# VH-VL binders against Probable ABC transporter phosphonate/phosphite binding protein PhnD2 (phnD2), part 12

Target 1, 264 residues: Probable ABC transporter phosphonate/phosphite binding protein PhnD2 (phnD2), of Prochlorococcus marinus (a3pdp9)
Amino acid sequence: SADPDKLIVALIPDENAATVIQDNQGLKDYLTEAFDKEIELVVTTDYSSMIEAARNDRLDLAYFGPLSYVLAKAVSDIEPFAARIKGGTKTYNSCIIGNTKKGVTSFDDIKGTTFALGDPASTSSRLFPELTLAENGLTKGKDFQGVFLGSHDAVALAVQNGNAQAGGMACPILKSLKKKGVIDPSKVTTIAQSSPIPQYPWTMRSTLSPELKEKIRFTFLDLDSDKVLKPFNADGFASITDSDYDGIRKAGKLLGLDLSKFVK

## First folded at step 1 (VH-VL)

Design p15 (framework fv_prolgolimab)
Fold by ESMFold2-Fast, scan of step 1:
Structure p15 (fold): chain C 264 residues (1-264), chain A 122 residues (1-122), chain B 106 residues (1-106)
Amino acid sequence: as target 1 above (264 residues)
Amino acid sequence: QVQLVQSGGGLVQPGGSLRLSCAASGFTFSDYWMYWVRQVPGKGLEWVSAISYSGDSTYYADSVKGRFAISRVNAKNTMYLQMNSLRAEDTAVYYCAKSGYEYVFGDYMDVWGQGTLVTVSS
Amino acid sequence: QPVLTQPLSVSVALGQTARITCGGNNIGSYYVHWYQQKPGQAPVLVIYRDSNRPSGIPERFSGSNSGNTATLTISRAQAGDEADYYCQVWDSSTDVFGTGTKLTVL
């Protein structure tokens, strides 16, 4: 078991790295004070690189997306401990969006188009969009062509500028990009929202000392102050378990994902 | 303009030591991961080492682990590679390189230094 | 440990299209970057993250990456494109470079 002087904290690259690091500086500052340890935030090039870093025991804390967590858990000695509460729930939704000027405002309009996807291991910008489209009679490679752009902000921008006519991404990220003025609501139409998806899990490597693991878990779970929670972009944190992600495992199998392509 | 300027190469005997320097200008040095890549004359590129934007995390190729030490002094906009216990097979042109995105752990290298030749021979 | 295999050499006629491949197990799950290196010079980034061009790189350079093969495509080949080309990926704790391809423009 380990109690390192420095904690390596990895954040999934769901947006460009500069935005991810910037948005999590408040979290870093709070954790530095709470743990009384040096904290280093890292953002990998893609979701699979973060999975590989976890597989090789390179990460002390890792903030995965749901599918990337499921993939990492299969090959890594990690454990989930907390997920944020936002708007009274531990869930979020995936959005299917279309370019308004190109007239992509419904599922039927997606046929024959280029559909923007985020990272191959993304839940809300790959897995759920593809399942939602399939449930509506649209199959990738047959009814539309998919293009992987690597991140949610890249998907939003591609749809807005017409490089892709439609795309899939996390609804909360789309909302954030609209608030920041990066996405013009008049240029992008939300066609559909998915069923609820469990929030991104905070995980830690299982080989950390039991005392440190308990301290980490309670640092998140005992937060009840609105002022302290703002740096986490959360209303609170709730305990989670691996079984909370069984629905994601089922969804991945339903889509026919070759899980071996993400880990070796 | 964004530039990396290298120094510190030369001839050294097996078992000796040498320190390479890479001076950065034209960008916020403390925001980028930095790399060392080497190339035996006439052969391909081989990654050697990486250092985080803060200097707190370092990574090494197995061939140099325990012998080479990467470091940086952000206040001086300079990165170093301390090479110890040098072997004939370490003979190569050494390049420093900058990560293409701020703060990213592992990525493409958008700016490269001019290279410095290290020759290890008796 | 992933290994990236490139052909030793590729020849292309002036004005024609050259294709340089980078083979690796499940390479489509990684971002692939491409570098051009001319004799006596440092490498120059020509494609990053599969298909993106840095400022100053002509549109005739393009990239793709799927399955087990990434490809650098150079359309309307020019004499100045003669160089060694290397693909590269980051794999958790290491950068992995391809074996390199010498492009000859006939």
Scores: ipSAE 0.000, ipTM 0.464, lowest interface PAE 12.2, mean pLDDT 88

Design p16 (framework fv_prolgolimab)
Fold by ESMFold2-Fast, scan of step 1:
Structure p16 (fold): chain C 264 residues (1-264), chain A 122 residues (1-122), chain B 106 residues (1-106)
Amino acid sequence: as target 1 above (264 residues)
Amino acid sequence: QVQLVQSGGGLVQPGGSLRLSCAASGFTFSDYWMYWVRQVPGKGLEWVSAISYSGDSTYYADSVKGRFAISRVNAKNTMYLQMNSLRAEDTAVYYCAKDSFYTYDEGYFDYWGQGTLVTVSS
Amino acid sequence: QPVLTQPLSVSVALGQTARITCGGNNIGSYYVHWYQQKPGQAPVLVIYRDSNRPSGIPERFSGSNSGNTATLTISRAQAGDEADYYCQVWDSSTDVFGTGTKLTVL
């Protein structure tokens, strides 16, 4: 069983790499001290690259989004163990947003526009926005044109700047960008919020030693450092299981995603 | 050639227990999700249970939750269905089946075992 | 979770086209798979993911799926096509089978 001197910790690129790395420095320091091991943070170029890294057994810990986790679990020997919790809930929402100046404030205003999407394997900036639009009679490629921008912050900025008239992204990321002053609330309108989505799972390589896996699980579940938790906007981390993501599997089917196309 | 060979069926009293086995060959067993599907004589197909490639994730139809337990031993290329607290309505031919892909998300059965009759009667 | 309803039986004349439907609320948003079962035998996959044929299944078998109805179409029906046919979808943590249709070739 594996107990490496260095742990490779991958973080999903839901925002630009510099922001993701900066936000996780507290976690890196905490894990370095807790495990007495070298911690290497890895942010891949896109969600598919992180799935491939997991498939090739290159990641010790991986913080996936829900859909990218489902895709990675299908082809990798990984196990989920924790997700952020706040106010007693382990869920978040996807937001559909419109450019205020261009008058995009309702679903009908999206028809004939360019709609910004994140990474193709994103839950809250691809899967749920497309499902919500379809439920409201708007089909990508027919009623609007989708453009994949790769990350949630790229979606927010494109809509704010009018490079796309509308877009879909994680509501918590939008709220964070507004709080930081990156997004001006007067320039971007929230048109809709999705039903609850299970939070991003922390996963570990199943071939790690039982002793190390137990230490990793308890380290996250016992974590109460404000320095570490503030970037996650979390009260802590709570236990999760693979079945918590069955709703994401169903949502992928409803959109007609060929899951095999995300794995080479 | 892909082959699924079943065993362990028979007659049991209501409230009794029985274990079914499904021995796999002709493919890398540890790479695929596996399923149990049953059919009451003269009736349609009913999905019973699913197990992930590693055995870490298991799923059950509402009619059998809490009574049946699916498991696998990858080193032996064998899957099991432990059936407890059996009822008359559990009388059926039980089939093991292989997923055509790595994930249960594909949810279709490319190869089936020959079937094993389970009769629950007093 | 959709309930999948199929007609109990469908009859077709030799050489004609049989159509077997699978009705379900918003079934067009799911992948539909079809199985053939002959008496005393295990089911055999004949169509997967709405319209794809496994190796060894004749081109006479085709599928479609939109709105609230999926359809298995068997062109140039042969005596050997007489069997029970089941549609199936995966919905979250459960598989759902249709009620089954007996195809009779006259």
Scores: ipSAE 0.000, ipTM 0.382, lowest interface PAE 18.2, mean pLDDT 87

Design p17 (framework fv_prolgolimab)
Fold by ESMFold2-Fast, scan of step 1:
Structure p17 (fold): chain C 264 residues (1-264), chain A 122 residues (1-122), chain B 106 residues (1-106)
Amino acid sequence: as target 1 above (264 residues)
Amino acid sequence: QVQLVQSGGGLVQPGGSLRLSCAASGFTFSDYWMYWVRQVPGKGLEWVSAISYSGDSTYYADSVKGRFAISRVNAKNTMYLQMNSLRAEDTAVYYCATDLYYGSETYAFDIWGQGTLVTVSS
Amino acid sequence: QPVLTQPLSVSVALGQTARITCGGNNIGSYYVHWYQQKPGQAPVLVIYRDSNRPSGIPERFSGSNSGNTATLTISRAQAGDEADYYCQVWDSSTDVFGTGTKLTVL
């Protein structure tokens, strides 16, 4: 059972790393006071690097995306304990978007185009877009060419600028970028929205002491600080379980994902 | 009745400062981006600055960056342009504008103020 | 930064069609807006997002935008159409106006 003097807290790089670190200084300060421990924030280069770090027991707390979580869970001793809640829901949607100027406003318009994808282990910027396209008769590598850009903001910008004609990303991130003025709503059309996806899980290393695990769980579930919650666009955090991600496991199997290609 | 009413123009010497005001009425000011566009007498239109609906994002033309500051007070339905370190080449009619009806965030300016003359001369 | 180039002046006879061009590298990938400005007045939006007319703008006004050229077309020109015309796009966190075209209606 571990009770380390320093907790290593990893954050998924769903946007550029500098912004992710800056946005989470409030969380770092909050956890430092709550646990009376040193807190180190870590943002890896890509999703697979974070999975590998978890596999090697290098992360005490980790904020994964849904797919990266189920991939990490298969090779690591981690457990999920909380997810953001907003307007009473613990779900979000994936958006398929098209460049309006290039006339990409429907599934048929994607045929023969370059489609922007985020990280290979992303749920809303890879897994769900590919499944949605396949369900509509569009297969990656045959009907369109996929390009992995690594993050959701990179996908949105590529589609807006016409570097890709279409792409897939988290609808909440798209909405945020539109409100910030980074994405012009008139230049990007939302073609489709997925079914609900369970929110990003906060996870902890299972080998932490039972007392520390309880304290961590309580600290997150009772968190109501606007300074901490604003970057997560959350009203708070709510309890979750591993079975909440069974739908993601099924989706991964339908796409034929090979776990070994993400963690080697 | 939708309108933008401007004030604050006048004569100022090089190196001086001047603040322009643009008062909005007839629409929900806090929901819309606001813009400043200028025109040197006898010349074309030149975009100067933009401010998001909340005031959290501001943009400037390279020619005025570091010297001009755009701001807004949504409670007063008013936008401002603070002009510092003024140069002779800043002499122009300054217009405030918004994209109220046709393409919010597409920068199509459908509502314009009457314009305010700023003369920078020794 | 890209410059939007317009002809300095265009002349058109009453009842004929005027065409005002706006040249810019890859301008077809941007939304182009068009403004009419009469002496002593603020500009008036006449076309937005390439080809759409604001309420109150006559159907004689139309627009197109592809490749490296956007075009404002004024059919059946009238004396009241005499004005300066400006194209406009947003590029890389900056707004860009064209150089302007003076339309003379003979």
Scores: ipSAE 0.000, ipTM 0.375, lowest interface PAE 19.5, mean pLDDT 86

Design p18 (framework fv_prolgolimab)
Fold by ESMFold2-Fast, scan of step 1:
Structure p18 (fold): chain C 264 residues (1-264), chain A 122 residues (1-122), chain B 106 residues (1-106)
Amino acid sequence: as target 1 above (264 residues)
Amino acid sequence: QVQLVQSGGGLVQPGGSLRLSCAASGFTFSDYWMYWVRQVPGKGLEWVSAISYSGDSTYYADSVKGRFAISRVNAKNTMYLQMNSLRAEDTAVYYCAKGPTYFDYSGYLDYWGQGTLVTVSS
Amino acid sequence: QPVLTQPLSVSVALGQTARITCGGNNIGSYYVHWYQQKPGQAPVLVIYRDSNRPSGIPERFSGSNSGNTATLTISRAQAGDEADYYCQVWDSSTDVFGTGTKLTVL
């Protein structure tokens, strides 16, 4: 059972690394005080790198997206314990967006365009956008060209600037970018919103000592600091289990995603 | 109206070969996964093979790998199962079945052919 | 590859609710489909992707799937519901059928 002096806390690059690190500084400070341990925040280069780090037992805590978690759980000894809540719900949505000036305001307008996608292992900027488009008769590589830009903010900017005519991303991240003035609402149209997606899971290495695991779980679930929660647009954290992600496993199988292609 | 019409069954000796055909109508054949499922009379269903909408991906049950070959000719709306090195245990009613559309890998079988009896006996 | 375990037989009284289970390790992480087969006939899809009914299947048929058990529920059972029922999952590159359950309506 492990009780390390320093906890390695990994965060997926759902936005540029600087933004991810900045948004989690309050959490780092809170955990440092709560655990009386050094906390090292690590932002991997891509989602597959984080999955590989977990497979090799290099991460003590890891904040995955839903699909990357499902992929990591299949090859790693990790366990989920908490997820963000807002208004009593542990879900969020994926958005399909189009460039307003280029006239991309409906599914039919996506035909023959370049569609921006985030990381290949992203739920809301890859899996759900591709599924939603296919359900509406649009297939990647047949009806439109997909381009992987690696992060949600990169997708939003590419669509705003017209470098891609359409794209898929997390609705909460789009809303955040609009509030920050990074995205101009008049330049980007939301074409569709997905069904609810379970929130990103916080996970821990299963081999941590039982005492440390319980301390970690309670520290997150008892968090009520506005300073830490405001960057996440959250009311707090709620308990989760692996079965909360069964819907993501089903969605992945619906699109034929191969686990082996997401590990190095 | 979806129809799957099967042909090519019959009696064959052990070690012999037989080709089953499944002619499809009433849907855009090239957009759907297709499957072969067999059933020994009085016994349960056993999956045999699957082919993707384009024909580029094929899948086989361990019991038939290396002996059976699934194929499709989208221009003819027809799927085939080439059965080689047949064994007594391959004796069964063989069904062709329509799978889900190209983006759906969940593998349900919503329409079935009438079935074709294959008997492998000396 | 998961092994799908079904009871060999289930009996239900006319007008009552029948429940047929399909057990498998982590079956809740797979889509489960259900088929009805009457003697001498091809199977008929009655539930797909856990709980969806194909066009033409009465609302008396419903499905659920969580944890290690999927369930086909047939409410207000009718004589015409007597048949063999099979569960099925697709696991990446292979398809698995359950052993089948014979439903008898008394």
Scores: ipSAE 0.036, ipTM 0.620, lowest interface PAE 6.3, mean pLDDT 90

Design p19 (framework fv_prolgolimab)
Fold by ESMFold2-Fast, scan of step 1:
Structure p19 (fold): chain C 264 residues (1-264), chain A 123 residues (1-123), chain B 106 residues (1-106)
Amino acid sequence: as target 1 above (264 residues)
Amino acid sequence: QVQLVQSGGGLVQPGGSLRLSCAASGFTFSDYWMYWVRQVPGKGLEWVSAISYSGDSTYYADSVKGRFAISRVNAKNTMYLQMNSLRAEDTAVYYCAKEVDYGYIPYYGMDVWGQGTLVTVSS
Amino acid sequence: QPVLTQPLSVSVALGQTARITCGGNNIGSYYVHWYQQKPGQAPVLVIYRDSNRPSGIPERFSGSNSGNTATLTISRAQAGDEADYYCQVWDSSTDVFGTGTKLTVL
């Protein structure tokens, strides 16, 4: 339907599902009132499952990461419309972290270690960490061993507990985990921060009616509620376009990733 | 059949302006990045400019930055290169080219090329 | 911005194997594409993404890319393979073409 009575809203599993759902409850309530529709939040098991759900036209709204978005856009009739802003920017950074007690505090210390990565389709927990390490002369499989743990919180915990000596993840998620007391700042060292990455895009299926698409767009762009924005650590939402993610397409090719293999 | 047809070349005096056109057919034009590549007769290929599929992002070689402007009108399946403040060193055959398609995600190689348009900058 | 260096010319005898190199610092980290250009014609893509052939390109054409060198290999060389060959990479926000190699088939 072009104007469904219930909107299915998918959220990328960048952390455990319970945390993702809890952090988005305020947005769910806001959208329920704004649209006078049922809002169903869904969190898939992994990034590829969310891409498949979009491909099968099962999602009305989808909050992707940058790389998973460019992968989904290639196989789905979706369009991006808004991204989080904080401190006047629509960008965030990827962090490379090391276990302090194991002495992993610099790039050279990563040689011979196990490096924790999130989901294979993650921008800040896979693509940018591998690119940053390659730029510093460290190649996965040669200078260190990569292990995919599926989510950013799993990476942070593995590095803190010493199950991996180093890892890559979103800097904002690391900051959140430190604030919540999940990660002890004395146990984890930030070795490096990446260049800016475009913020996660909110997307909608293009087959929704023009009236509903415009209503959705303005509902996000006009959002001024501290109650809704606080869990996202956001000042608001700003308009975005697909070309804002062209840098992600280039970064994947620069690292030598065959992006077509992620959606086969 | 996937095809690019070029027009708009010619002779122009130093400091002059010229606009090249590249008309696309046989593929969904709005899904692909497009490029301009030039070649001085008897010399090698030199990339000039690139434009994203929406037209929102444009890129230029340092040698033409500030003088050339790439654009596209997806409704007309046409890409343009506006060349201003032309110099003798801009004399070349100009090719438009389409991003290569491999499965769901196009790559930045160029699989279809226009026939080329000669631009001569001379007094 | 990287410079991609190719030999100015390569000669090969009919039926033998020609190898054209493309040198660049850490070029193995990029996807390399190869183009064939005959006099008076537009370039033709012969290899994309290091080693893949577009439809219509014979199996005699193959590619590899590792470390600091990418290589275009043309097996069982034919007179019609005589042309200029260019390697190309996309580096973040720019395209970079190699210096070009003239292949002569003896």
Scores: ipSAE 0.005, ipTM 0.397, lowest interface PAE 14.9, mean pLDDT 87

Design p2 (framework fv_prolgolimab)
Fold by ESMFold2-Fast, scan of step 1:
Structure p2 (fold): chain C 264 residues (1-264), chain A 121 residues (1-121), chain B 106 residues (1-106)
Amino acid sequence: as target 1 above (264 residues)
Amino acid sequence: QVQLVQSGGGLVQPGGSLRLSCAASGFTFSSYAMYWVRQVPGKGLEWVSAISGSGGSTYYADSVKGRFAISRVNAKNTMYLQMNSLRAEDTAVYYCAKGSWYTRYYGMDVWGQGTLVTVSS
Amino acid sequence: QPVLTQPLSVSVALGQTARITCGGNNIGSKNVHWYQQKPGQAPVLVIYYDSDRPSGIPERFSGSNSGNTATLTISRAQAGDEADYYCQVWDSSTYVFGTGTKLTVL
């Protein structure tokens, strides 16, 4: 249906499902009122499952990470329309972190360790950490062992607990976990921060009616509610285009990632 | 097809009252926020007031708060601006404008022709 | 009340690119709309939500917004582009228009 009575809204599982759902409850309430439609929030088990759901036309709205968006766009008829803004920008950074007690405070300290990674299709918890390490002479499987833990909060906890000696994750998520008291700043050291990464894109399936697509776009761009924006740690949403993610496509190729075959 | 036609305006003495009207056609009136924007001759645009599609929420610039009242009658496709305790500083061309969507943050895509209000003795 | 500062006037030669700025504290976190007003006429929306064009507005008009500055760019300027230009944002409970810029096409 081009104008369904229920909108299925998928959220990338960058943290545990309960946290993701809780953080987006305000958005669900706002969209339910704005569209006068039932809103169903969907959090898949992993990034690839969300990409497959989009490929099979199961999602009306989808909040991807940058790399998972690029992968989904290659196999789905979707279009990006908005990204969160914070501090006047539509970008964020990836952080490389080390366990303070185990003495991991620099790139050289990562050699010979277990490095925690999020989901394989994550930009800030896989792609950019691996690129940054490679640029500093550290190759996964040769200089360190990579382990995929599936989410950013899992990476942070593993590094804090010493189950991994280092890891990569989104800097904003690390800051949030420190603010909540989940991560003790004295136990985790930030070794490096990446160059700016374009913010997570909100996308919609292109087969929705032009009227509904316009309504969706501007409903997001009009968001000024503290109740909705506070859980996102955002000042609002701003317009984006597919070409904003060309840098992600290039970064993937620099690491030898075959974007056309990644999901399959 | 979409039109806003204004009426009212004219010369009024300081302390007097005046009511402006804005008649809408060509769209579902109750689904759009509506605005009043004024412009002193030769000067810039100044937002005056806004009203939600249902009429349940109203907003005013600090300079007119307590003196002006925005209202709408959706059954008649008409919006009003009741101006009381008028001052010389209120002399301006007043435009009504339609929001380009149902939310208040969307730009103003259709404007009325403007109505001159002169406050002078 | 926040103020959006625009240059009083900008001149551009026919066929060249004009840039009109709109300065405001943290304006990059807000959605900026741009209006064109010709003498004796009501304003016309030319850019909304930083960079989108309404139906009927030529592609020569584009917008950007980051940090403390939003910019309206008019490429391949034409005589008919001569007008006053205003930026506008919603800020909390108020609409704020910029101070306005008179564009002269030489």
Scores: ipSAE 0.000, ipTM 0.442, lowest interface PAE 15.4, mean pLDDT 87

Design p20 (framework fv_prolgolimab)
Fold by ESMFold2-Fast, scan of step 1:
Structure p20 (fold): chain C 264 residues (1-264), chain A 121 residues (1-121), chain B 106 residues (1-106)
Amino acid sequence: as target 1 above (264 residues)
Amino acid sequence: QVQLVQSGGGLVQPGGSLRLSCAASGFTFSDYWMYWVRQVPGKGLEWVSAISYSGDSTYYADSVKGRFAISRVNAKNTMYLQMNSLRAEDTAVYYCAKHEFYSGYDAFDIWGQGTLVTVSS
Amino acid sequence: QPVLTQPLSVSVALGQTARITCGGNNIGSYYVHWYQQKPGQAPVLVIYRDSNRPSGIPERFSGSNSGNTATLTISRAQAGDEADYYCQVWDSSTDVFGTGTKLTVL
């Protein structure tokens, strides 16, 4: 079991890397003080690179999306321990959005269009949008063309700019982008919201010492700093278990996902 | 150089109209929300209006709703504030401003030099 | 949207520490930005997102924000710091400025 002097903390690239790193400086400072260790924040170029880093035991702490976690867990010795909680809930939703000027305001309007998707291993910007569309009689490659743009902000911008007529992304990220002025509410229509999705899991390398793992777990669960929680739009972090993601495993199977596509 | 240069202020009678202009340079104007903020001489700052990067969404303080209209022409890197039905209470220095950062930070990093608007007979 | 209340004036002796508060219901849940305005000049951003300094702003400027109070701290006050200071938050599509504080350096 490991107790390293430096902890490598990976954050999923659900938005551009500079924004993710800047937003998490408060977390870095908090963890540096709490653990009395050097903290290195890492944002990989894509979700599959983060999964590969976990597979090779290169990450001490990792903030995955739900699907990327399930994929990483299948090939890595990692364990989930905490997820964002707000208003008593540990869930969020996926949004299907359309370009207002191009007249995409309903499911029927998506037929024959280009649909923007995030990273192939994204839950709210790939898996749930594709399943929701299929449930409404729209199949990728048959009824619409899917294009992977790599991140949620890229999807939002493509739909807004008309480079894609519709797209799928996390509802909380869309709300944040509208608040920040990145997305103009008049240009983008929300067509649908998915059923609840379990929140992004914080995970740790299972080979860390039992004492360090307990310290990490309690540090996150006891966290109540406004500076740290503000970027997460959270009241705190609450305990989770691997079985909380069984619904994501089922959804992945229904979509026919092949893990080998996501790792190098 | 990143800068905002203003014009169009002056003296106007109550009930009159004025149009302010704000010309941007040194950054990609069409990527940013733009704002008008005013200040009555000797008083504090008051947000007046906001316009989205495309010009399709506009927001106004309750004190100016229905009288002021914000607009922009991205091809000219210029934003406008059309002020109608002016009142003595609208007498202020008007500043145009942009957000500091494209995403993640909601602060005004660049301000115009200000334009004095005086509403008096 | 919160109403942001600041003291009308704060005095500080040359070389001492000034603290300017910005009070608002649940202000700790917002990012707070601070502006300095000297007579006849446009405002200048001095602190963004609670505690960060823009390029060119001296290290003696710092900020904090928790609960119902945000604070701008100016250590080793200089004559050139004499100005009006405003806090600001953005709530969705509406910006809110504080009432302003005049800092006098004695």
Scores: ipSAE 0.000, ipTM 0.395, lowest interface PAE 17.2, mean pLDDT 86

